# Ledger of designs, part 1: VHH binders against Serine carboxypeptidase-like 19 (SCPL19)

Scores and structures below are computed, not measured.

Target 1, 268 residues: Serine carboxypeptidase-like 19 (SCPL19), of Arabidopsis thaliana (Mouse-ear cress) (q8vzu3)
Amino acid sequence: SLLVKSLPGFEGPLPFELETGYVSIGESGDVELFYYFVKSERNPENDPLMIWLTGGPGCSSICGLLFANGPLAFKGDEYNGTVPPLELTSFSWTKVANILYLEAPAGSGYSYAKTRRAFESSDTKQMHQIDQFLRSWFVKHPEFISNPFYVGGDSYSGKIVPGAVQQISLGNEKGLTPLINIQGYVLGNPVTDKNIETNYRVPFAHGMGLISDELFESLERSCGGKFFNVDPSNARCSNNLQAYDHCMSEIYSEHILLRNCKVDYVLA
Positions, changes and structure headers below are counted from each chain's first letter, unless a header gives other numbers; antibody chains aren't numbered by Kabat.
ipSAE, averaged over its two directions, is called F for ESMFold2-Fast, E for ESMFold2 and O for OpenDDE. V2 adds 0.75 times the mean of E and O to 0.25 times the DockQ between the complexes of E and O.
[cut] stands for letters that were removed.
The coordinates of atoms that the task and the answers printed are left out; those that the model quotes come from them. Centres of patches stay.

## First folded at step 1 (VHH)

Design d1 (framework vhh_8dlx_2)
Fold by ESMFold2-Fast, scan of step 1:
Structure d1 (fold): chain B 268 residues (1-268), chain A 120 residues (1-120)
Amino acid sequence: as target 1 above (268 residues)
Amino acid sequence: EVQLVESGGGVVQPGRSLRLSCAASGFTFSSYAMHWVRQAPGKGLEWIGNIYYSGSTFYNPSLKSLVTISRDDSTNTLYLQMNSLRAEDTAIYYCARDLYRGYVYYFDYWGKGTLVTVSS
């Protein structure tokens, strides 16, 4: 494993302990799962340990580290064309808990498979792989085996989280070692992308300082407040949306931190 | 069903050029923006660049003079051309699909990666 002392976009050394690494799982070790591990800022030896799952195939757990419950937040207001600045968040769960962010299944983030068969995933396969990952991870981190352990996840992980807990419990019952001190699970409110209007993304980007006041005003005026299913004959709206796309592409061009993770909107 | 397969990696001498390919299947390739991302041993992810379905390209400023991204929609293939390779370019290279959702881009599928080792 590797201790990470600095991150692109965060000025100076990190004020928390971040470890990254791979764990080999599957038959013949043909799957390599990548993780980010943040130790509690309060008391790592005694505070809860939670694994955070943030979706299925193609989704990166970095979203949990940056947007959901981790110590860092994107500071869009100060974006200047370089790696977007990051800042410390005061409401992070890592102030009172150790959190292990897992990139699963293979193909998510840095996690990969050595064969086509191993790369293919299902909910059931993912639940088994999470259990295999944890058993192997605890062998390398025996100092955490006695900490109360929880499985957590966001809205996309709603069905995977309970399934993973069941696999861990079954593994304990079958005598798999080491015994995992599973205490329960935590779920964020399940909000589906299908229920979130694409129309909210432009106002959100403006509110976060990712686009200028001038561009936002032009978009509102030319598009009449509707930023989806735009009539192709409305050239002014179409041109302004292209400018918006260009601006957002420039942001993505300079950091992988928004990888596989759309920002969850709070629908007030 | 959606599948991305990188190829073209291997051992290459410093100072040389190398072109990587990514074969896409299971979706309408010409309708999606595509990305290249790499990870050096023991290090974090580094975004290399992307190419829109329109053909427009954007690059990581630290890599812009060293790489070129292109696509061939008739063969569903994405390319990464790398020039003046250095030892620090040793990494696993991934291609990724970007699903345009109107206003914000994100990555929804990744390939398995192809290893590039730059050594004399």
Scores: ipSAE 0.000, ipTM 0.103, lowest interface PAE 18.6, mean pLDDT 70

Design d10 (framework vhh_8dlx_2)
Fold by ESMFold2-Fast, scan of step 1:
Structure d10 (fold): chain B 268 residues (1-268), chain A 119 residues (1-119)
Amino acid sequence: as target 1 above (268 residues)
Amino acid sequence: EVQLVESGGGVVQPGRSLRLSCAASGFTFSSYWMHWVRQAPGKGLEWIGNIYYSGSTFYNPSLKSLVTISRDDSTNTLYLQMNSLRAEDTAIYYCAKSYRPGLYTLDYWGKGTLVTVSS
């Protein structure tokens, strides 16, 4: 693996830790899957860990790093057509979580297969390869095995994401090591309306322990599971969303205030 | 009946070392991850680390140079060795178990043992 200290288009050193590398999987190690790993800016050794799956032609897993939930975004007014200028985002999930961006299947981004037969893919094969990738990745990164683990991806990964979770769970049941601390999954679009993103981020924040069970249950009950474009006359939902917004904004602006957002366990 | 009983707490001077023990019974000890968690006065719970029967250990990064976790599966006992104790280490120390390694999967806790670091 390689620690990346600078990126084309970003001025100066990166204010977050970025690692890239390959993991060999498949029969005889004939598939090489590439990853980008962004460590949490808060406390990487304790914060949740998520693998983010981005598929589809023309969009590598770097789309998740840049567009979906990562620390960087394009400077629109500075784009000159050769090197996209980059800036930090204030809404990045990497403020509170470690995110592992996987380029799968072979043929996505830098991921490749050593033979044509190994290059052949199916939904089932991808689900197995993701589990194989994670078991091997955790062997090389044992310090992260205790972190609560999530599988995430765009809505086009609707079958792959839950299938990968199933394969991980089955592997754990069969005694495959290391045991993966799988907690759940998240589905979303990397290029989505901010209000729709908020609807997905509320369940994500709850799953990550960033908001209390009480607040989440109150939000679900008062808002009917819809957390954007809320009727202003629905005072209960609006008040609960204000509490959520306050909690999340303070997490991103000041690490120390995580305790005030009703996190049950203080990890450091 | 699951039982986790911590011992070894007490008053200790700054700079000294202390070893805590946790006696486990009522379950198959070797099948579980064992954890140490502490709570300082007026603070939340702070995870110290965990250990599996294979010897795999993981630590809170802020504490990793100061503590060592070990276990003796023949006696169903978990240990926490603490070195270079500071006033900020004053806390109730809990032994806990989980089937998975993650902190949020803890399913049983002991009642704790108090450690007070003062002159």
Scores: ipSAE 0.000, ipTM 0.090, lowest interface PAE 20.6, mean pLDDT 72

Design d2 (framework vhh_8dlx_2)
Fold by ESMFold2-Fast, scan of step 1:
Structure d2 (fold): chain B 268 residues (1-268), chain A 120 residues (1-120)
Amino acid sequence: as target 1 above (268 residues)
Amino acid sequence: EVQLVESGGGVVQPGRSLRLSCAASGFTFDDYAMHWVRQAPGKGLEWIGNIYHSGSTFYNPSLKSLVTISRDDSTNTLYLQMNSLRAEDTAIYYCARVGYKWLGTYFDYWGKGTLVTVSS
């Protein structure tokens, strides 16, 4: 796993602890699930621990970190040619809870599968994988095993969230270890905006090293800092956005892997 | 509720052409890039190609001369035209939608697939 001490667009060190990493699940480690873990700003030793799931169109679990219940948000909606500034939100759940943002199923965010069988997902399979993920995660984070635990997610995860709670409960009853201190679930709706995602994602991707300096410079020049609702007659901007889209949305023909042009997914 | 429903599969003889359809509902179809992916029996997934909301297409180089992807945003339908079918084109064909997140993109919805069997 990696402890993240700073983020592009946020001035100075992060005032909260952020960890990222992979957890291998499945019989032969066929699935690698990626997570973001934010410790409570108040009292991480005793505050609730919640896993946040996102299974809907558009945003993965990172939307929870940025828009739904996390500590950060983008400032305004005007792009000025630099890395978009991030600011602390006044209403973050991480002020009173530890939140584990899980990218599931395989094919969401940085999470991936090594075979078709492992990639294939259903509501039931996802519920089982979440339970497997948590058992493994708690082995590596035993200090949180006694915290009251909740499963949370957005409206797109309506069937997955309560089903995951059921799987955890059944696993506890059957003697799976470690025992998870499951208390219930929470459902919420992330607030996202396509224009904000489009306009800020391009410079944010560049700041994170996900696209080349050459492509970013071309996008800035041809698109004038506006990366949504582009006039179709502006061929240079449209072509550069196609290159960006191709880079960011590319998949492997043999496996369903999520990959950015510049990001290595073999970090842990 | 987002739904993708593939149709048009079936048994077809080698050398023939076939067009598959994918009917989309529950979202603003013309805001999303759409993909075709297939899986032959006992093999891994093979990406066929995609079409952006602008109509621009990109294909697997191994398949580029044999397939054409198109879309009709007025009917929320994605198409895959296949020509000169071979026995090795026997597979389940899926349409998929691409989602977005700040660190990249992913396939967030898939259809259940339609089986194409190429046999003499």
Scores: ipSAE 0.000, ipTM 0.138, lowest interface PAE 15.5, mean pLDDT 71

Design d3 (framework vhh_8dlx_2)
Fold by ESMFold2-Fast, scan of step 1:
Structure d3 (fold): chain B 268 residues (1-268), chain A 123 residues (1-123)
Amino acid sequence: as target 1 above (268 residues)
Amino acid sequence: EVQLVESGGGVVQPGRSLRLSCAASGFTFSSYGMHWVRQAPGKGLEWIGNIYYSGSTFYNPSLKSLVTISRDDSTNTLYLQMNSLRAEDTAIYYCARTYVEIYSGRQYYFDYWGKGTLVTVSS
């Protein structure tokens, strides 16, 4: 693996820790998957760890690092068809989470296969390869094995993300090592039922340490685990969701506003 | 509803200073970070800088020596102070708020924009 101190398009040294590398998977190691790993700027030893899967043709995992939840953004006004200029963003999940951006399947970004047969992909094969990648990655990064782990993605990765979680869970049950501390998943614009997927945003925020245990427990209790299409007559659930929204809006304003939100905060 | 209204634009001579204002309403201004963005005639959008709730600022390195961003939370107003104006600073200046969608993990910068205020730097 390589510790990256600068990136094409970004002036000067990176103010965050970025690691890149390859993990060999597949039969006889005939698939090499490339990753970008950005450590949490807050507390990498304890903060959540998430693998981010970019979906769809024409977008590598660098899209997640730049556009979805990473520390960098393009300067849109100066693009000239070469390496696009980059700048820091104030709005990055890496302020509170470790994010592993995986380029999968083989043929995405820098990931490659050594044979035509190994290059062949399907949704099921990709889910299996993601699990295989993670088991190998954790062997090289054992300091992160205890961190709460999430699988995330956008667009076409909507089917892959839930499937990868299932493969990880089944592998854990079968005794595959190392045991992955899987807590759930996060989806953006998935090719699945949007109402069901939307319901995971509150557990995700709690798992990421963005809301308090008290608020999360109140939301689970008052809303019965359903955080979409809430009945307006359920005042406690509605009030708790307002507290959640207020807390989230404060978190994304700036760091000094990062604090645990309480159920009764809205009543002030 | 969320509203942002820029003011203070006009015609100024090269080398002079100008202060723009952005009046915010319809949300808790003091809880949000704010941005200034401009668009020169025939060009794309150029990010100028932002200010956090605490008053901490970040600037486009190309513009840092020219501008200062500040806020007054008691009046829900964002400011952009510009010094040593040049002809190439001629642009429509927008203030904007930002948004992060936790569900998708997507960062929708500039979720609300003002209508803009025109600054023309000419002799």
Scores: ipSAE 0.000, ipTM 0.115, lowest interface PAE 17.6, mean pLDDT 70

Design d4 (framework vhh_8dlx_2)
Fold by ESMFold2-Fast, scan of step 1:
Order: sequence, then C-alpha cells, then structure tokens
Structure d4 (fold): chain B 268 residues (1-268), chain A 120 residues (1-120)
Amino acid sequence: as target 1 above (268 residues)
Amino acid sequence: EVQLVESGGGVVQPGRSLRLSCAASGFTFSNYAMHWVRQAPGKGLEWIGNIYHSGSTFYNPSLKSLVTISRDDSTNTLYLQMNSLRAEDTAIYYCAKGWYDESLYGMDVWGKGTLVTVSS
C-alpha cells in the first residue's frame, strides 16, 4: 500500500490521510481489487469503519471519495480543458469515520483480473469478492478489526450492499477469520449539483486514466467542455457521450466499443 | 496466439538501475495499452503502471518517481526502466496486454514474468 500525499487538481499536500493499495482475491489470486482508504480526522482508532461501494454506471469508488461522502469536491463550475480543480468539503463523513472506497468489480478503476474468466462478474460474484477482499484487508490492517464496521453505498448498490452484509455475516458464522465486526449497512442518495458533478467526471476520468486520450479529445472538441444537458442537435457530442457511457458501463464487448469509442475518434 | 515474453531480469545490486523488455506478438501491438505488474515473494500483485497506444503513461503513485514505461511500436516492444532499486523491489515482473476498452484497467493476456532480485 501507498500513502498518497497529493491528488490531481488539488493544490498542495492533502490535509487528511489517504492510503491506496491492492488486495489479491479469487482462486489463485487472479483478481486484484484497488482501494482508497481515508482515515477519520477525529479518532481513527475508535471511529466507525465503513466500506463504500458505488454501483452507478461507469463510476468507480472514486465517486464516493469525490461526490458522496469524501473530503473533496469540485471547485465551482470552471472547466478550462485541464485537470478539474478540487477543494475540501466541510460535510465529509471522514470527519467522523474511516472510509474504505473499494473499486469493484475487476475492470472498475484500477481493479483488474488476470484472465477473461476472472474478469467476468455478476452481483453474486461481487458480493463474494467483497467479503474476500475485506477478510484479506483486515489481515493487513489488524488495528481496525475492533472498529464498528458498516457497508455503505449509493442507491445503485441496492442489491450489492445488503448482499455483501449477508456474505460477511455468513462468513463470520462459518468461522472465517478474521471476524468482521459488522454492524449494518447504509444506502445513500446524496444531494449534489449533478451538472457540476457530471461536467467534471469526464475530464477527471481522463486524468485518472479511465478513458482513452482519443475519446477524451473527441469529447472536448464536440462538446466544448460541457458534458451535461447536451442539445440533441449536437449529434457529435451526443454520440461521443454515448461512447463514453459504453466505455464506462458494465457491459464490455470489444465489438461494441470499437464501433462506439474507436470509430468516433477516427470520424472527428 | 497472443504472446508476451519478458526479459532483462536477474540479480542487481541496490541503488542500481535495470531495464526490462517485453516482446509482443500475435496482435496489433500499436492498438493496445500495455501494463507492467509485479509480485514480490509472499505478497500480492502490485500494478506498476501502463502506457496507452497514444503514448500517455499512468503510474502507481507509490512508484512514479522510480520507474518509466515506454514502448517501441516499430519493434512491438514494451520497456520498464527502474532506477534506485532497493531490496523491496525484488519480485517477478509481468507485462500484460490491456483490454481493448482503454477505460478499463483490465488485462486479458499476461506474460510468464521475469525475476528481478535486488541483493548485495
């Protein structure tokens, strides 16, 4: 794991503790799940620990760090073609809780799999992988094993969050170690300015390496830096945003993505 | 028929530099992102970084100052330059072909790896 001292778009060093890393799971360690871990600013040793899952189309756990309950938010409505600027938020749950943002399934953000078989996912497979991830994570972070533990997520994670809690509870009952101090779950639907949030997601995804340079350049050219409330008569921008949605979606097909992402960059 | 063959590993002294190569065949190399991943003895996999077909690179923040990834599309070869090697860098180093959808960090083909041992 790595202690992260700075993030793209944030001026200066981070005023909170951020750790990132991988946890190997699956048969023979064929899946690597990436996490962001933000320690509580109040009392990390005793404050609740929560894993935050995001299930929205194309958005990894990074959306929780930035938009749902994390310490960072996008500054204003300014976009000038560079990495979007970030600022601290006074409403962060990390003021009173430790939050572990998990990028799942494999293929989300920095999470990956060694084979096609391991890469394929379902709701049930995700629930099992989250439990496997947590057991392994707590082995590496034993200082947090006694903290009250919660599973959280946005409304798109409605099936995954309760299912993960069930898998954790069943694992505890079967004697899986370490025992997880599971207390419950939280489903959030945070109030946010969706236009600012949406407009900055595209350049942030590009800055984090989640979309190709060609797709991003095509989006910037056709959309003029505005990626929300697009005029239907702007067919180039609308088509490129569809390509973005396909590239960020759960359905991954080389044939479909070639048509929607790679073809569009040639046509611009 | 896709093959990735790593080379350049071996025993190296702490503080030295080492360059690894990965020879690719069986696909149009210039159309795909390529990745480097390592696994230290008794540890899990650690993603080092990638290079997109455009030449843009993204690195694991913990390794950014220590490594450089490059590619030579004319020879279908991927490189990992490592500087200031430490004992903790002892690992099997894998190159991997990225998924066609470059918005994903998924990898669908891996080489068999090359061992790097950093020892005095």
Scores: ipSAE 0.000, ipTM 0.116, lowest interface PAE 19.6, mean pLDDT 71

Design d5 (framework vhh_8dlx_2)
Fold by ESMFold2-Fast, scan of step 1:
Structure d5 (fold): chain B 268 residues (1-268), chain A 121 residues (1-121)
Amino acid sequence: as target 1 above (268 residues)
Amino acid sequence: EVQLVESGGGVVQPGRSLRLSCAASGFTFSSYAMHWVRQAPGKGLEWIGNIYYSGRTFYNPSLKSLVTISRDDSTNTLYLQMNSLRAEDTAIYYCARHSKFYGLPYAFDIWGKGTLVTVSS
């Protein structure tokens, strides 16, 4: 695993502890699940531990970290031609809880599978894989085994969340180790604004040096600084966004030629 | 429910052509760019190419002369035409939806289960 001390767009060191890593699951380690782990800002040793499952199309667990219940959000009116700024959110659940954001199933975010059968998913298979992930994760994080544990997720996870709780409880009864201190589950709708998220993709690419100043200026002028819900009749903006996509495609093409699984697998 | 279903895989002889299909449901297909990705035995994922809502296509440079991607928005179907198939084209082929969330060229938010193509004589 890796301790993450800074993020692009956030000035200075992170005021919370963020860890990322992989956990191998499946019969021969044929599934690699990626996670983000944020420790409670108040009392990590005693505060609840929750795994957060983000469901539905277009939203990986990073949506939970950035927008749903995590410590960071984009600044709405602060973009001025630099890397999109991030700010601390006053509504973060990490003020009172340790939260483990899981990228599941394989194919979500950075999580991947090594065979076609391992990519095959069902509600029941996901419930089993979440249990396998947790048993392995607690082996590496034994200091959290005594914390009250909850399974959380958005409304798209309505069947998976309760089923994962059942699977964990059954595993405990069967003597699977370590025993998980499961207390229940939480369901809610994350605070996610796709328009705000999408609007910062072009400035983010420019701030990272991935597109030219000329292309960025053309996009600002033709799209009026708004890169979402583009009017189809605005051909100038649409053409410039296609040029942006072409430039970005060529950048990524170089990386995939190296046949690196982590480079090939992209965020949700 | 958002769903992608690939079809058209199977065993094919070297030098032949094969057309794969991907049937999309549960979302406004015409509003999304779509991708083809493959994974050969023992290797990582390899991006094949994509097609935007406008019909504009972009291809992996190593595959550009061998493949054609097209779409039919009236039937919500994505196609991959492959010509001059070689043994190294043996792979599981996936259909994937371009993620509007990130806006990055290889950002995928929905995947199909894949279809196996075996090139052998």
Scores: ipSAE 0.000, ipTM 0.128, lowest interface PAE 15.4, mean pLDDT 71

Design d6 (framework vhh_8dlx_2)
Fold by ESMFold2-Fast, scan of step 1:
Structure d6 (fold): chain B 268 residues (1-268), chain A 121 residues (1-121)
Amino acid sequence: as target 1 above (268 residues)
Amino acid sequence: EVQLVESGGGVVQPGRSLRLSCAASGFTFSRYAMHWVRQAPGKGLEWIGNIYYSGSTFYNPSLKSLVTISRDDSTNTLYLQMNSLRAEDTAIYYCATEYLGSYFRTPFDYWGKGTLVTVSS
């Protein structure tokens, strides 16, 4: 696993613990599920633990971290055409709960499968994979096994969330280990507009150092601050967005090649 | 319902060229980047390359001189042109999607069932 100590757009060290990692599930470890884990700012040892599932169009697990119930948000009224700064939310759920943001099924966010067959998904298969993920995750995080556990998600995950709870309960009943201290589920709905999210993608990439200052300035100037549904007759904006695609794809290419060229993840 | 259907595979002689197609349906093709990935018998997945809606293409450095990826948005079709085929190019070839509406990369959202290419002398 990796502890994340700083984020672009946020000044200074993070006042919460953020961990990211993979959990192998399926036959012979043919599915790799990615997670973000934020420990409670109050009392991680005893505060509830919740897995948060996203299942709607336009959101990955990072949407939960930034927009649904996590510790960070964009400063809405402060954005003036430069990189949008990040701020701490006053009422994030991570002030009183540990939250595990899961990217599922394989193909969501950074989660992937090693075979075509393993990429096949259904609601039932996803519910089983969530249970498998949790059993494996608790083996590596035994300090959280006693915390009251909840399954949460946005309204787009409404059919998956209750089903995952049922699979966990059935697994407990069948004697699967470790026993999960399941208490129930929570459903919510993020308040963000998809077009606002898309429009912030370019400034966020710049804030993360993924594109140059020169390119970002050119994008702002040529596109008038609108980076979605761009008129293709606006050649300057279109050309700058093509350069943006180039920069993002190079970073993506490096990441994918490391995964696809048999890079072994050694569990410490 | 999202569907990706690869075609154009088969048995081909070493040194020849082959073009694979991937027909997409059930989603807005122009909102997605498209990828080609292959799996040789008994081996893991190998990324070949991708193409953005703008036409920008990026390739696995080991394959760049041997392949070309293109797309036709009017027919929702993705193509992989392969030249100078060798026995080691024998594999099942898959097309896969990447949603571009998120500020984070979301690679391999949907996959096709694959098309087999056998390079034999």
Scores: ipSAE 0.000, ipTM 0.172, lowest interface PAE 15.8, mean pLDDT 71

Design d7 (framework vhh_8dlx_2)
Fold by ESMFold2-Fast, scan of step 1:
Structure d7 (fold): chain B 268 residues (1-268), chain A 123 residues (1-123)
Amino acid sequence: as target 1 above (268 residues)
Amino acid sequence: EVQLVESGGGVVQPGRSLRLSCAASGFTFSSYAMHWVRQAPGKGLEWIGNIYYSGSTFYNPSLKSLVTISRDDSTNTLYLQMNSLRAEDTAIYYCARGPLYYDSSGYLRFDYWGKGTLVTVSS
């Protein structure tokens, strides 16, 4: 793998750690998948690890790095038809999480296939290839095996993301090594809260360090793992969700990824 | 209980060098990116640079030729070496644990930092 010190369109050296590389997959190693890996600025060894997928036509994983949840953004109104100018964002998820941006399927970004047959893609094939990629990637990055792992993606990845989670879980069940510490998935645009399903937002907020272990444990215990459409008679769950909502609403959207909330909550 | 304690400040003459230290405790130091930030009297916070857990360093371009950041993970200590000190380098120097960023108002934000160490550059 290669440590990247600068990017076209960004003036000066990168103020975050970026690694790129290829992983060979397929039955005869006939597919080469390219990735961008941005390490957490907070605590890479313990912070969550997320793979970010995009399957939209003509999109590459760089869309996630630049537009969705990464440390850089395009300055679109300044674009002159050459290299677009880039700037730092204050809402990057990489400030509290490790994010692995995968160029999939073959033909996306720098990813390629060695034969025409290997180049053919389907949703099911892509889900299997993502699992193969991850097993191989973790062999090369064993220091991240114990980190809580999530699969994320935009609206174009709505079918691929949950399918990839299922393939990872099935692989774990079958005894494939290394065992992936899969905790869940995230769908939508992580820059906007309304695009993330409520049931995944609470565990994700905990994984990102936005809420305390004590609050999360209270929420799990009182709410039984369901954080939406709660029974109004369950006062303990309702009070803990109110504490969660208060915590999240008191944080400016551009600052939500940088602070653990310290609000009162009901112990289960 | 994350704790960061800066030391090594004091009065220094223009053109001289000075090394600051930051002793970290309460967390796994070797797993975090660490930053140096300063605040001159009556001014806002100015980011100096950082060092990732891997040892890679990045500096404020305005200060790059004047400073070097290093770390000793065996002693949980972060260092800032400053050369050719100028009167305008007079500031309180803070050690901060990543992450940090600029907010919409142009202010640096970070979650954990020390109380700072004062560096006064004067004749």
Scores: ipSAE 0.000, ipTM 0.120, lowest interface PAE 19.6, mean pLDDT 71

Design d8 (framework vhh_8dlx_2)
Fold by ESMFold2-Fast, scan of step 1:
Structure d8 (fold): chain B 268 residues (1-268), chain A 123 residues (1-123)
Amino acid sequence: as target 1 above (268 residues)
Amino acid sequence: EVQLVESGGGVVQPGRSLRLSCAASGFTFSTYAMHWVRQAPGKGLEWIGNIYHSGSTFYNPSLKSLVTISRDDSTNTLYLQMNSLRAEDTAIYYCARQFTYIGGSYKVWFDPWGKGTLVTVSS
């Protein structure tokens, strides 16, 4: 696991502890699930622990960290060619809870599978994989075993969240170890702003190393910092956004370990 | 038919206690988290707290010392115990099954809501 001390767009050191890492699951360890873990700002040793599921194979759990209930939010301005400005949110659940943001199923964000069979997903398979992830995660984080544990997610995760709780409870009853201190679940709707999300995703992808410096510079130059409602007659911007879409599409396949896209694009 | 029906409101003297009930029907009550929310006259909604299906509770820090939330899954009933009532506690009290966050705005709660029960704290 990696302790993250700073984030692009936030000035100075993070006032909260952020850890990232992978957990291997599946019968042969053929699925690698990625997580972001934010410790409570109040009392991490005793405060609740919640896993947050943001939904969909195309969605990163970073959306929970940045938009739903995490300590950071984008400032209310349009992208202006700089790293997106981030600010602390007064409504963050991380002020009173430890939150584990899981990228599931394989193909979401940094999570991947080593075979096509392992990439195949269903609601039931995802519920089982979440339970497997948690059993392994608690082995690596035994200090959190006693904290009250919750499963949370947006409305798109409505079937998965209750199903994951059921799988955890059944696993406890069957004697699976470690015993998870499951207390309940939470369902909510994500905060959505399509234009802000679209405009900040490009520089965020660059900051995370998911697209090349060359592609990012081409996008900024040709698109003038606006990556939504682009004039269709601006062929350079449109072509560069197509290259971005292609690159991001490849990241959500079995090639998600490739952080930089090697594609041709037009400089403005 | 999915319904929540609050009861137990009324006029109560300052310093006394009151217990509100919320009767749930038309769904498997034991599998859902439940919330209490109140609205004072002319004010916005204020979240009081919630209780998960496991019985674990979380409260608005401003109200934690004054309230206790509990549930009885055998009777499909949610409870809110209030102690040391003050004039500021005068409000319509709602129970709700689900909620939605709107960034920057105070919490909006629904799916379903009860119709509310009025609590008036007056001498």
Scores: ipSAE 0.000, ipTM 0.101, lowest interface PAE 18.3, mean pLDDT 69

